# VHH binders against Serine carboxypeptidase-like 19 (SCPL19): the designs that were tried, part 35

Target 1, 268 residues: Serine carboxypeptidase-like 19 (SCPL19), of Arabidopsis thaliana (Mouse-ear cress) (q8vzu3)
Amino acid sequence: SLLVKSLPGFEGPLPFELETGYVSIGESGDVELFYYFVKSERNPENDPLMIWLTGGPGCSSICGLLFANGPLAFKGDEYNGTVPPLELTSFSWTKVANILYLEAPAGSGYSYAKTRRAFESSDTKQMHQIDQFLRSWFVKHPEFISNPFYVGGDSYSGKIVPGAVQQISLGNEKGLTPLINIQGYVLGNPVTDKNIETNYRVPFAHGMGLISDELFESLERSCGGKFFNVDPSNARCSNNLQAYDHCMSEIYSEHILLRNCKVDYVLA
Below, E stands for the ipSAE of ESMFold2; O stands for the ipSAE of OpenDDE; V2 stands for 0.75 times the mean of E and O plus 0.25 times the DockQ between their complexes.

## First folded at step 22 (VHH; framework vhh_8h63_2)

Design q5 (from q1 with K54S; at its last look DockQ between E and O 0.48; V2 from the best seeds 0.00; counts 0 for: pae E 2.1 > 2)
Fold by OpenDDE, look of step 22:
Structure q5 (fold): chain B 268 residues (1-268), chain A 124 residues (1-124)
Amino acid sequence: as target 1 above (268 residues)
Amino acid sequence: ELQLVESGGGLVQAGGSLTVSCAASGRTFSDYTMGWSRQAPGKERELVAGITWSGSTYYADSVKGRFTISRDNAKNTLYLQMNSLKPEDTAMYYCAAHIRYGLPWKTAEYYDYWGQGTQVTVSG
């Protein structure tokens, strides 16, 4: 592990504690998972510890650190060919929590595998690997074993986080050491079931007043509650969905308070 | 754990051809992404060519069209065929192995195993 005191793009020393490193996992140590660990800026000994799992799948956890809940963000919107400047964020969760940003699975960020077989990944495998990572990480960071522990993540991590929590809990029950003080999990903009989520866009729009009662009722009747992968022969449903799309055309679907522009608001 | 031994270097005239080889031992050669790097006096070491475990190839712009990297997994051997050699190709050529699946392999940064090198000198 390495204590990072400064970063390119940030003027002066970092005002928070940042540790980076690798943890070897797998029976033969064939997977090396990289992490960023930011200590709480308040009370590391007592504040919660959260492992943050960035979605994608396969996105670097640096995205969590720089674009989600971390203490740093880029100042500029456009790359000009030089080191992009960094600034402190006012909304950082690290103000009150220790956050472990994990790059998983292998192939995410700086995480890698030493064999082709080990490089193969699945959601289930990732859940196990997260548990293995944590067990090993805690051995090297025993001062955090007693901290209330949470699993967090966003986007595709919605498929991983609950399973990881289950795996951790199961490990505890089996007597794996150290015992992890798991308290719960947090999800941001999670992927869960794509069909359910996609289908719920219509009733959500109605609930938010983005479409009329009349249109919603028509959609319900004509589409039978299924608003995705509609049979093209169902002309009534298709027409109503077109009307729905028209109503939503100027609205950013990922954030309905924003205008539908060809801009990635996640990076803003 | 993986030993790399380069051979085939020597003196060649500009416009000439030369093939360098790298014999690998100690681990499963076929699992590694392999590369050739070179370092001239006073210059930084640069990746000249790479070939993945799956056979994908990479060439630096300076050698594209002139150099060919290949591998024989049955012989645990890596090759670099160098054609149309130029004086600026003069360098110590190193065989390198990369086994970090998921990390970049088109730069020398993430290669873990290196040979002792073989000297290639191109006279003008």
Scores: ipSAE 0.623, ipTM 0.844, lowest interface PAE 0.6, mean pLDDT 93
Fold by ESMFold2, look of step 22:
Order: structure tokens, then sequence, then C-alpha cells
Structure q5 (fold): chain B 268 residues (1-268), chain A 124 residues (1-124)
């Protein structure tokens, strides 16, 4: 593990703690998966922990850090023939959550394999590797074992995110240690709240502490667990969703996350 | 443990041709991406050509069209055919192996094993 004090393109020392490192996984440690870790700004000891997966072409997990939900963004969209400068974003999920940005499979960013067989990837292999990564990572970060845990990612991570949750759950059932306090997953991007992933955003917001237990319970009761395409005649559900939308709009204020996996020239 | 031994360097006149070779031993040569780098006095090391285990190639702009990298996995040998040589090609030429699958292979930074080099001198 390494605590990073500065990044190319960001002026001066980082005002947040950035940890990077490798976790060895597989038989005889034949895969080395690289990660970036940013602690929550609010209360890292009690705030949720999320692993964020990116799967778009030409991306490493640093794209999640820079373009999705991390504390940094490029200053402007203009490319002038050099690496664009970085600035802090005024809205980041790391204000309220601890986030691991995993480079997987081997070949993403700095992640590598020691053999050709270990380098070959599949969706099923990636799901298993994410579980292996997490178990090993938690051994080295025991202070986060009890935090509520989520798996997140963009639409390119479609099968991988739910599949990783399934592998983690199966591992817990088998008694693999450390037990992971898995609560759920988020799949999609912040383009609209009406996509097929919207139904999971309410439980996710609750697990992140962004909405109260009372509001969440009221949503579950009145909406029957369905939080999108709601019958407009269901006044209780509609009113609760309006309260949810208001609460979330105050948190997400001005910023729309940049598209994942769009800037290869930032990476070496 | 992988050992790399270059040979075939020497003096050649501008416009001429030369082939350098690299014999590999100690590990399965066919599993790895291989490359040639060069370093002239007072200059940084430059990866001039690379060839993956699957046969994909890379050439630096400074040598593209003039140099050809190839490998013979049965003989555990890497080759660099250098044509239309220029005085600027004068350098120590190093054979290198890239054994960590997935790391960048078009730059010398992530090559793990290096030979001792063979001198190529192009008079002008």
Amino acid sequence: as target 1 above (268 residues)
Amino acid sequence: ELQLVESGGGLVQAGGSLTVSCAASGRTFSDYTMGWSRQAPGKERELVAGITWSGSTYYADSVKGRFTISRDNAKNTLYLQMNSLKPEDTAMYYCAAHIRYGLPWKTAEYYDYWGQGTQVTVSG
C-alpha cells in the first residue's frame, strides 16, 4: 500500500487521502490487482464502503475516480495538447462513502497476471476475482470489516456487479472470512433516475445514510418495493418519492458525473 | 530466472543493414512479450520495437519502416533486422522481456529482464 501525496495534473498536495496498492489473488498469487482507495470525508469508520467497477473500453478504475463519483475532475473539457489539469469536484460520493476503485481484470490499468492462463478473462472469472480481492483486502484493512458494503459500477459492468454480489453472498454462506457485510449493489450511471437501476437507488441511498430510516420504511410500505414507473394514483408512494427526490436533489446539487472511460490520454 | 544474450552488433556504413539477435534461456520464451531498446551516449533508453507472445508488433516512430522485429520460438531467439541505417541509430541495443501480462509493453518501463547489450555503430 502507498499513500499518494500528489497526482500529475493536480496543483499541490492532495487534500484527501489516496491509497494505492496491489492485492495478490489466485492460486500461488498469479494475479496482481491494483486499486485506488479514498476514505469518506464524513465518517469513514461508520460510513458505507463501496467497490466501484468500470468496464468501458480504454478505461482503468482511475476513470471511476476521475469521471464517475470520486473527488477529482478535469478542469474544463478542452484538450490543448497536454494533460488537462485536475480540480476538486464539489460533489463526490466520497463525501459520504469509502470507495475502492478496482482495476480488474488483469490488463486493466496496472493490474497484471504472471501467467497467460491467469491473464485470460471471463465474466465468471472476474466475479470470482472480485470476491477474492475483497477478502484479501479486508484482511489488510480490518477497520472496515463491519462497514455496510456495496458493489457499484456502470452499465458496462452489467453482469459483473450483480454476479460479484452473488459470489460474495455465497462466500459468506460457506463461511469464508472475513465475512463481508454486503447490503446490495448499484448498476448504471447518473444520466436519469428512470432507468432500470432506479429501483436500487432508494435502498442504496438509505444504506449510505442519505435518507432517514423513517423515509425509507415509508417508501417500502407505500410503494411495495417498486420505486420507478409508480402508479400515479398511489398518493402515498408518490408523496414519499417526492420527499426522496427533494432530499437527493439537495445532495446532488449541481454536478452530473462525467461519462466513464472517456480519457485514455490521462493514463500512462 | 530468464537470461538474455545479444549478439550481432558491429560497425556498418550509413544506408547499410544489420541483424542483431537475442538468445533467451531459463524460462519459456514463447510465453512473453519481447522487445529491443537502445541507448546512445547522453540519451535516454528508447524502446524501438516490441513483439507480443501472440505476434503483435510495435515500432517507435524513429525506426518504423526500417526495422523489423521477429521471433523464433523454437530457437528461443529474438531478432531485429535493421535496414537503411543512419548515424543516429548508433547505440547499445538491449534485448528485453516483458513478463507481467497486462502491463504496458510499448514502453521500456515495464520490461523485467534485460540483456547486457550489443553495440551498433553506424558511420557516416
Scores: ipSAE 0.412, ipTM 0.746, lowest interface PAE 2.1, mean pLDDT 77
ESMFold2 (binder alone), look of step 22: mean pLDDT 82; pTM 0.831

## First folded at step 23 (VHH; framework vhh_8h63_2)

Design ctl (from q3 with W53S Y101S L103S; at its last look DockQ between E and O 0.01; V2 from the best seeds 0.00; counts 0 for: pae O 15.6 > 2, placed apart)
Fold by OpenDDE, look of step 23:
Structure ctl (fold): chain B 268 residues (1-268), chain A 124 residues (1-124)
Amino acid sequence: as target 1 above (268 residues)
Amino acid sequence: ELQLVESGGGLVQAGGSLTVSCAASGFTFSDYTMGWSRQAPGKERELVAGITSKGSTYYADSVKGRFTISRDNAKNTLYLQMNSLKPEDTAMYYCAAHIRSGSPWKTAEYYDYWGQGTQVTVSG
């Protein structure tokens, strides 16, 4: 592990504690997972510890650190080919929590696998790897074993975070050490079930006043509450969905309060 | 990296004596409560004995008067002297560290970093 005291783009020493390192996981140690650990700026000994998992899948959790809930952010939105300047964030969760930003699975950020086989990953495998990572990490950081522990993530991590929590809990029950003081999990804009989520766009739109009561009722009746993978032979439903699409045509579906610029906004 | 390595287990006749040891590394051994737990096949793991950093000891009722837990902080070693052994004492014995300050230390639940264990078998 390495204690990072300064970063390119940040003037002066970092005012918070940042540790980076690798943890070897797997029986043969064929996977090396990289992490960023930011200690709480308030009380590291008592504040919660959270592991943060960025979705994608395959995106680096550095995105969490720099673009979501971490203590640093880039100054400005433009990259001009030089080292981008960094600044402190006022909303950092590290003000009240220790956060472990994990790059997982292998291939995310600086995490890597030593073999082709080890590089192969699945959601289930990732859940196990997260548990293995944590067990190993805690062995090297025993001072944090007693801290209330949470698993956090966003986007695709909605599929991973609950499973990881379950795996951790199961490991605890099986007597794996150290016992992880898991308290719960936090999800941001999570992916869960795409069909259910897609289907809910219609009632959501109605709830937000983006479509009329009449259109919503017509959609409900004609589509039978199923608004995805609609049978094209159901002309009534199809027509109503077209009406829906028309109503939504100028709305940014990813966030109805933002401009419809067809840009992938950073969660911050 | 915190490590606990048990040794000294073996086969002993009923009424016999045995001492198991635990070599600790990767943490400030002297600052923590240490314990011995055991698990027999088909039974739950139980705390056999505990010793605080200050030297206070705890023993399960089943081993009181027969077992003695001690520590050598200079050697980072934990010991369990077992006398008057009984067949019921047959189990895998684990060394564990009580890392969580303020939590109960007289139950196995709050001990961490169990080693691989050392097998103690008492023949009747």
Scores: ipSAE 0.000, ipTM 0.212, lowest interface PAE 15.6, mean pLDDT 91
Fold by ESMFold2, look of step 23:
Structure ctl (fold): chain B 268 residues (1-268), chain A 124 residues (1-124)
Amino acid sequence: as target 1 above (268 residues)
Amino acid sequence: ELQLVESGGGLVQAGGSLTVSCAASGFTFSDYTMGWSRQAPGKERELVAGITSKGSTYYADSVKGRFTISRDNAKNTLYLQMNSLKPEDTAMYYCAAHIRSGSPWKTAEYYDYWGQGTQVTVSG
């Protein structure tokens, strides 16, 4: 792995830690998966850890780093035929989370396979490879194994993301080590069932410190872990979801990802 | 506090015209690409139009030639002029902001903020 101190196009040394590297997976180590790892700027020791998957054709994991939730963006809002310089973005999730940007499957970005069979891919194979990658990565990064862990991705990764969570959970049950402290998943712009994503967004917001323990506990108690298609007659759950929606809109509109919001509950 | 507030929706007859507006606050509106997305019941959200800080525009094929996006940076207001409206244009229309410079701005995936929407219903 390499610790990157500067990037072409960015003025001066990086004000965040960036690691790149490969993890070998497969029976004979015939797949090499490349990653970018950005430590949280706040408290990497205790902040959540997320693996971010970018799955679309022609868009490597660098797209997650540069265009979704990472610390850098190109200057300007129009492509003018040349590569613009980089600047820090005010909307980075890496201000409060450790994010691992994985290039998978083999053939995406810098990730490659050594044989034609190893290049062949399916959704199920990708899910297994992500789990295998994580177990190996955690062996080399034991300081992160206890952090709350999430799988995230863009719309093209929608079905892969929940499947990877399932593979990680099954691996833990079977006794694969290191045990991964999996908490759930997050999708950016989902192309899948919105209700499934909504059920993970509330626990994710809590894990990131965006909502208070008190609000999360109230949601869990009143909604029973189901935050979508809530029965209108369940007034306690509906009121708590309204408080959650208000809190999240306040935080994102203030461009302050770290602030817990004040919540006004509708009395029952 | 970043805020996008849509208005101007309503009921309009097929073949008619309507302008929807979006009042923006809590950010330097003139620096960012803005767009309009729409969502009909049971359908995926579609990016209908986008306009960069410099005035370059994008339109989905379904509305090209009929819709015009514009912005008034002095009023922090985004507009969508919709002409030759069809029943299939019936949808909730959302104002959206594209904050991350350099990312693709011609797809809905890279718009990070949106408003609550305004309903446009085309009868006939």
Scores: ipSAE 0.000, ipTM 0.356, lowest interface PAE 11.0, mean pLDDT 75
ESMFold2 (binder alone), look of step 23: mean pLDDT 83; pTM 0.839

Design r1 (from q3 with D31E; at its last look DockQ between E and O 0.45; V2 from the best seeds 0.52)
Fold by OpenDDE, look of step 23:
Structure r1 (fold): chain B 268 residues (1-268), chain A 124 residues (1-124)
Amino acid sequence: as target 1 above (268 residues)
Amino acid sequence: ELQLVESGGGLVQAGGSLTVSCAASGFTFSEYTMGWSRQAPGKERELVAGITWKGSTYYADSVKGRFTISRDNAKNTLYLQMNSLKPEDTAMYYCAAHIRYGLPWKTAEYYDYWGQGTQVTVSG
């Protein structure tokens, strides 16, 4: 592990504690997972510990650190060919929590595998790997074993985080050491079941007043409550969905309260 | 133990051709990305060419169109065919294995294992 005291783009020493390192996992240690660990700026000994899993899948959790809930952010939105300046964030969760930003699975960020087989991953495998990572990480960081522990993530991690929690819990029950003081999990704009989520866009739109009662009723009746992968032969449903699409055409579907423009991108 | 042994280097006139080879042992050669790097006196080591375990290739701009990287998995051998050689191609040529799945392979940075190298000298 390495204690990072300064970063390119940040003037002066970092005012918080940042540790980076690799943890070897797998039966033969064929997977090396990289992490960023930011200690709580308040009370590391008593504040919660959270592992943060960035979605994608395969995106580096540095995105969590720099673009989500971490203590640093880039100044400005565009890369101009020089080292981008960094600034402290006022909203950082590290003000009250220790956060472990994990790059997983192998292929995310600096995480890698030593064999082709080890490089192969699945959601289930990732859940197990996260548990293995944590067990190993805690052995090297025993001072954090007793901290209330949470699993956090966003986007695709909605598929991973609950399973990881379950895996950790099961491991605890099986007597794996060290016992992880798992308390729960947090999800940001998570992916769960895409069909259910997609289907709920229609009732959501109705609930938010984006479509009329009449259209909603027509949709329910003609589509039978299924608004995705509709049979093209169902002309009524298709027509109603077209009407729905028309109503939604100027709405930013990712966030109906925001402007309908490109807002989620990184130019760096 | 992973071993890479380069051969085939020598003195060649400008415009000439040369093929260097690398005999690999101690690992499953067919499952790993391999590369050729070179280092000239006073210069940094640079990746000349790479070939993935799936057969995708990469070439540095300086050698594109002139060099060809290939592999024979049955023989655990990596090759670099160098045509239209130039004096600036003079360097020690190293065979390298990329064993870090998930990390970039189009730069020399993440190649871990290197042979002793074979010297290629191109006279003007």
Scores: ipSAE 0.681, ipTM 0.868, lowest interface PAE 0.5, mean pLDDT 94
Fold by ESMFold2, look of step 23:
Structure r1 (fold): chain B 268 residues (1-268), chain A 124 residues (1-124)
Amino acid sequence: as target 1 above (268 residues)
Amino acid sequence: ELQLVESGGGLVQAGGSLTVSCAASGFTFSEYTMGWSRQAPGKERELVAGITWKGSTYYADSVKGRFTISRDNAKNTLYLQMNSLKPEDTAMYYCAAHIRYGLPWKTAEYYDYWGQGTQVTVSG
């Protein structure tokens, strides 16, 4: 795990504690799940702990951190270069809660599997993996074992959120350790500027190397940096957005069990 | 122990062709995405081609139409056929393995293992 002191696009050192890392899960350690952990700004030792599950299969959990209830948001101005500008949000949940942002299943963000079989996913497998993740994470973070614990997520998390609560509760009843102080779950659609969020997904895909420099530059030139609600008569922009969508769907079709993460997927 | 051993490099006249090969061992070759990267002196390593375990291919724009990546899973061998070679193709060519399912495979930074490389030099 790493304690992050600064982020690209944010001016100066972070005024909150951010940890990132991987947790190995499965009997053979063949899945590596990546997470972001933001400590409460108030009283992390006593405040609730929540795991936040990102909606949309195969999408990065950083969307929860940046577009949901975390302490950062993209600025509403135009994208200027390779790193999106960031600012503090005034009303983050991390002012009063500790939040884990989990990238699951494998193929979401930086989470990966070491074998093809481990990469295959199902809702039931995800629910079990979240429970495995938490128990391993608590072993390495014993100071949070007693905190009131919640599972949360946006509307795209579907049955995964309540299913994960069920798996945690069953694990506790079966005697799995550490015992998780599960209190319930929270579903919400956090306040965000959906147009700005959508507009940054294209540069984000480019920054991750998912689309070529040529396609990205064509999108910027033809669309003027605006990739949502474009004029249908702008054929060059429309054609480039179709190429973008095809490129993204081809990338995610290599993950035979995943639904595609498309330009408007987080907001649908 | 995972090994990637490149061969087939050499000196070629501009406009010529060359095939480089990579012998793979120590892992189940057929299960993973493989790629070729190259590095010229003073330049950063560049992924020029990739091929997934299902056979989907990627080519950098600088080599598209001239280079062909292929794999022979029975021989655990990766190939790069390079045609219409140009002096700017001069580089050390590295075989690479992408073993982390779910991470991007069309960029060199997510490839986990590299060979020692084979030199390709294009004169004229």
Scores: ipSAE 0.418, ipTM 0.739, lowest interface PAE 2.0, mean pLDDT 77
ESMFold2 (binder alone), look of step 23: mean pLDDT 84; pTM 0.844

Design r3 (from q3 with S30D; at its last look DockQ between E and O 0.40; V2 from the best seeds 0.00; counts 0 for: pae E 2.1 > 2)
Fold by OpenDDE, look of step 23:
Structure r3 (fold): chain B 268 residues (1-268), chain A 124 residues (1-124)
Amino acid sequence: as target 1 above (268 residues)
Amino acid sequence: ELQLVESGGGLVQAGGSLTVSCAASGFTFDDYTMGWSRQAPGKERELVAGITWKGSTYYADSVKGRFTISRDNAKNTLYLQMNSLKPEDTAMYYCAAHIRYGLPWKTAEYYDYWGQGTQVTVSG
């Protein structure tokens, strides 16, 4: 592990504790997972510990650190060819929690595998790997074993976080050591079931007043409550969905309260 | 033990051709991305060409159109066919294995194993 005292783009020493490192996992240690660990700025010994899993899948958890809930953010939204300046965030969760930003699975960020077989991943495999990572990480960080522990994530991690929690819990029940003081999990804009989520866009739109009662009723009747993968032969449903699409055409579907403009920029 | 043994280097006139080979042993060759790097006197080692375990290839701009990287998995051998050689191609050529799945392979940085190299000298 490495204690990071300074970063390019940040003037002076970091005012918080940042540790980075690799943890070897797998039966033969064929997977090396990279992490960023930011200690709580309040009370590391007593504040919760959270592992944060960035979605994608395969996105680096540095996105969590720099673009979500971490202590640092870029000044500006576009890369201009120079080292981008960094600033402290006022809303950082690290003000009250220890956060472990994990790059998983292999291929995310600096995480890698030593064999082709080990490089192959699945959601289920990732859940197991997260548990293995944590067990190993805690052995090297015993001072955090007793901290209330949470699993957090966003986007595609909605598929991973609950399963990871389950895996950790099962491991505890099986007597795996060290016992992880798992308390729960937190999800941000998570992916869960795509069909259910997609289907709910219509009733959501209606509930938010984006479509009329009449259109909604027509949709329900003609589509039978299924608004995705509609049978093309169902002309009525298709036409109503087209009307729905028309109503939604100027709405930012990812966040209906925001302006419908270009997606967020990420610095290279 | 992973071993990479380069051969085929030598002296060649400008405009000439040369093929260097790398015999690999001690690992599952067909599962790994391989590359050729070179280092000229006073210069940094640079990746010349790479070939993934799936067969995708990469070439440095300086050698595109002139060099061809290939592999024979049955023989555990990596090849670099060099055509239209130039004096600036003079360097020690190293065979390299990329054993870190998920990390970039189009730069020399993440290649972990290197042979002893074979010298290629192009006279003007």
Scores: ipSAE 0.630, ipTM 0.855, lowest interface PAE 0.6, mean pLDDT 94
Fold by ESMFold2, look of step 23:
Structure r3 (fold): chain B 268 residues (1-268), chain A 124 residues (1-124)
Amino acid sequence: as target 1 above (268 residues)
Amino acid sequence: ELQLVESGGGLVQAGGSLTVSCAASGFTFDDYTMGWSRQAPGKERELVAGITWKGSTYYADSVKGRFTISRDNAKNTLYLQMNSLKPEDTAMYYCAAHIRYGLPWKTAEYYDYWGQGTQVTVSG
């Protein structure tokens, strides 16, 4: 694991604790799941611990960190052709809770598999992997095992969140260790218009490798760097945004094995 | 242990053709994405071409239409056919393996193994 003291785009040292790392899961260790962990600013020893799961096209779990409940936001509300600098947000849940932001399954964000078979995904496999991840993570972080624990996520993660709670509970009943102090789950609603958020998510998706260079360059050219509230008469921009939406939904719908649009899909 | 051994490099005149090969061993070759990177003195590695385990291909803009990547899974061999060579193509050419499923494969950064390289020199 790595304790991160500074980030590109944020001036000076971070005023909160950020840890990133990988946890190997599976009996053969053939899946590596990446996470971001932000300790509570109030009382990390006693405050609740939550794992935050992001569902739906266009985002990894870093979307919780940047756009939902984490301590950072981009300065400004429009994309101008460069990645804007980062600032603190006053609406962070990490002021009173410890939050894990998990990138799962393999192919989400920095998470990967070492074999073709391990890369295959399903909802039930993902639920089991979250349980495996947590038990391994708690072994490395025993100071948090007694904290009240929650599973959280947005509405696109709806089936995964309750299913993960069920897997954790079943694992406790079967005697898997460490026992996880599961208290329940939290589902957030999508609260913002997709068109407003798309301007941030397109460059983010490209930077994370979720869409191809070709698609991103076509979006930049046709949309002029503005990916929300698109002029209805700009058919090229509208068609490219439809391709983006289709690509992101296919990544999720195709068992999240597709990463780069069109290139990976053509291999089927 | 995973090994990649390149061969077929050499001196060729501008406008000529050359094929480089890479013999792979120590892993299940047909399960993984493979690629060719090149590095000229003082420059970073550039992924020139890639081919996935399902046969999908990628080419850098600098070589599109001139280079062809292919693989022979029965022989565990990766090929790069280079046509219409230019002095700017002069570089060490490295065979590379991309073994982490889910990470980008169209950039040299995420290739985990590469060979010792074979020198291609284009004079002219």
Scores: ipSAE 0.363, ipTM 0.704, lowest interface PAE 2.1, mean pLDDT 77
ESMFold2 (binder alone), look of step 23: mean pLDDT 83; pTM 0.837

